VHH binders against MKRN2 opposite strand protein (MKRN2OS). Designs and how they scored, part 8

Target 1, 223 residues: MKRN2 opposite strand protein (MKRN2OS), of Homo sapiens (Human) (h3bpm6)
Amino acid sequence: MHCAEAGKALIKFNHCEKYIYSFSVPQCCPLCQQDLGSRKLEDAPVSIANPFTNGHQEKCSFLLRPTQGTFLREYDGRSDLHVGITNTNGVVYNYSAHGVQRDGEGWEESISIPLLQPNMYGMMEQWDKYLEDFSTSGAWLPHRYEDNHHNCYSYALTFINCVLMAEGRQQLDKGEFTEKYVVPRTRLASKFITLYRAIREHGFYVTDCPQQQAQPPEGGGLC

## First folded at step 24 (VHH)

Design f4 (from x4 with W33Y)
Fold by ESMFold2, fold request of step 25:
Structure f4 (fold): chain B 223 residues (1-223), chain A 119 residues (1-119)
Amino acid sequence: as target 1 above (223 residues)
Amino acid sequence: EVQLVESGGGLVQAGGSLRLSCAASGFTFSDYYMYWYRQAPGKQRVVVASIWKGGRTKYSNSVKGRFTISRDNAKNTVYLQMNSLKPEDTAVYYCARESGYSPFEFDYWGQGTQVTVSS
């Protein structure tokens, strides 16, 4: 239950023609040991946004979490993810073999896809009612649960599509929703997990710099 | 400032064709999903067609086979070729964009262009 790690940012900076990732700018370059004093870096450090958030602080959102454990510590990149939809109070509605659960905890390290936008105030007032009415129908009883076609994902997407249809917007099948909204976020999450674990273990992480059209070397003192 | 400016609307006989254009400015056009929506008198605005930033297209059932959405990233323009027009296609047509951030995101909208299909 170590929620203190959610929201922690990483940085990227350029030195020795490499991209170096860490929790903060170190005093010395971990590769060449040169002093990295302020404004001696080739480029300003870039903050890498943490893709995880406390899902209970997300209103009217589609959430993903690992079925077991947490993203940062245990997720292996292949295991199934559990999904749910938050109401306006951060309660996570999710469907499993136990029926629809209304979780007030357990989603503190989640990937979030916002659903309602700030300018949809009319829908905001009705969101909790729509979600509750949808959830109490006979379609989502425990005995109707089926791993492949009537599961947590189909529950969430069916609700989303009901709202999309009511708004005159295009409905999405699982492949379309996943490709457009989920995959971009899970790609960022996978990269972040790799960086986070490497930095926790070794203090930093390094990748090649994709420099092209670099001018001839001037003074070489930056690296 | 983001701008979407539609053109090409007008009056046309049933069975005829029109081509709508939407000129975009103030953003990196190639990064966005583009849409045509329409609003018939007294009805809500509904989607007609979309084109993904990668070029994949999707159509509402009522226009499949008759309408074609396309984009020209060099000219920052999205098009709607409308063939075999029917009186029920009469509407104000709006160009809209989406970044792919949220399925319910309100796209930026143009001012609309009127299409009227006579019997």
Scores: ipSAE 0.597, ipTM 0.837, lowest interface PAE 1.3, mean pLDDT 85
Fold by OpenDDE, fold request of step 25:
Structure f4 (fold): chain B 223 residues (1-223), chain A 119 residues (1-119)
Amino acid sequence: as target 1 above (223 residues)
Amino acid sequence: EVQLVESGGGLVQAGGSLRLSCAASGFTFSDYYMYWYRQAPGKQRVVVASIWKGGRTKYSNSVKGRFTISRDNAKNTVYLQMNSLKPEDTAVYYCARESGYSPFEFDYWGQGTQVTVSS
């Protein structure tokens, strides 16, 4: 039953010169108690997409999940993240001290980085084979696991780099990949978590509207 | 409409230099990672160099120390200075924009410019 909340968007609406966040537009403004009938909102409510997805529905993607608990409930922003790569069928390949695992479940609330686009047909056709061949190599045996250098992240990144190289593309180190693709998504996720938890606790979250910098009065041309 | 237009290609003798330019239009140039690729006859297209939003650069091993990628955000242009050119550098050179979503996704490409290095 916990899986159903992971896909819910948040709603942002403007009232009382504030931005109000909630799971849905309430009947009454939580600030002034006025009726929020659809006609009284100055602006249409904005949907804030949930940055978390069911990893098993994400094909050919890099996935992040907490090692313990979920992003929305237990994640404290400092806990270790586990990394995986999906095949074309949503099986999540991931590396741990137990070796390479192929998970059909357990990644229902993940941050996803799509690696292949739907139009990359040739690469998609080979993806599962590449991933399996890579994963069955002696490089990723359990006894070779090392927390600092030979871990879940290095597994995923090494695979990505192998494919990039095969495609004549630029390989990325850990820092580069993290900066370019992980950090933007984790920042977004962090913001969402903050909003989500605040709404869950209080029913709503309020922020100030960016002050429209009053355009300086157009200097009246001295006639 | 997003456009990338390469220029500066041509015939050069081994040991010579060329400077390629890629003029970008139709998007906020400063917000994107830009790449140079090349494709030699009968070969796969391969990355030559990249430049990040912040100006960080990366090069393929084959061109490292000889080529320099740079960008001018005010002119919406990315450059590839090619020095000490070799016959093996003969290729069509392409400018590309990375989408920013995936290391596999380049959403726009130029038409390419021919570079020929004679022995």
Scores: ipSAE 0.866, ipTM 0.956, lowest interface PAE 0.5, mean pLDDT 93

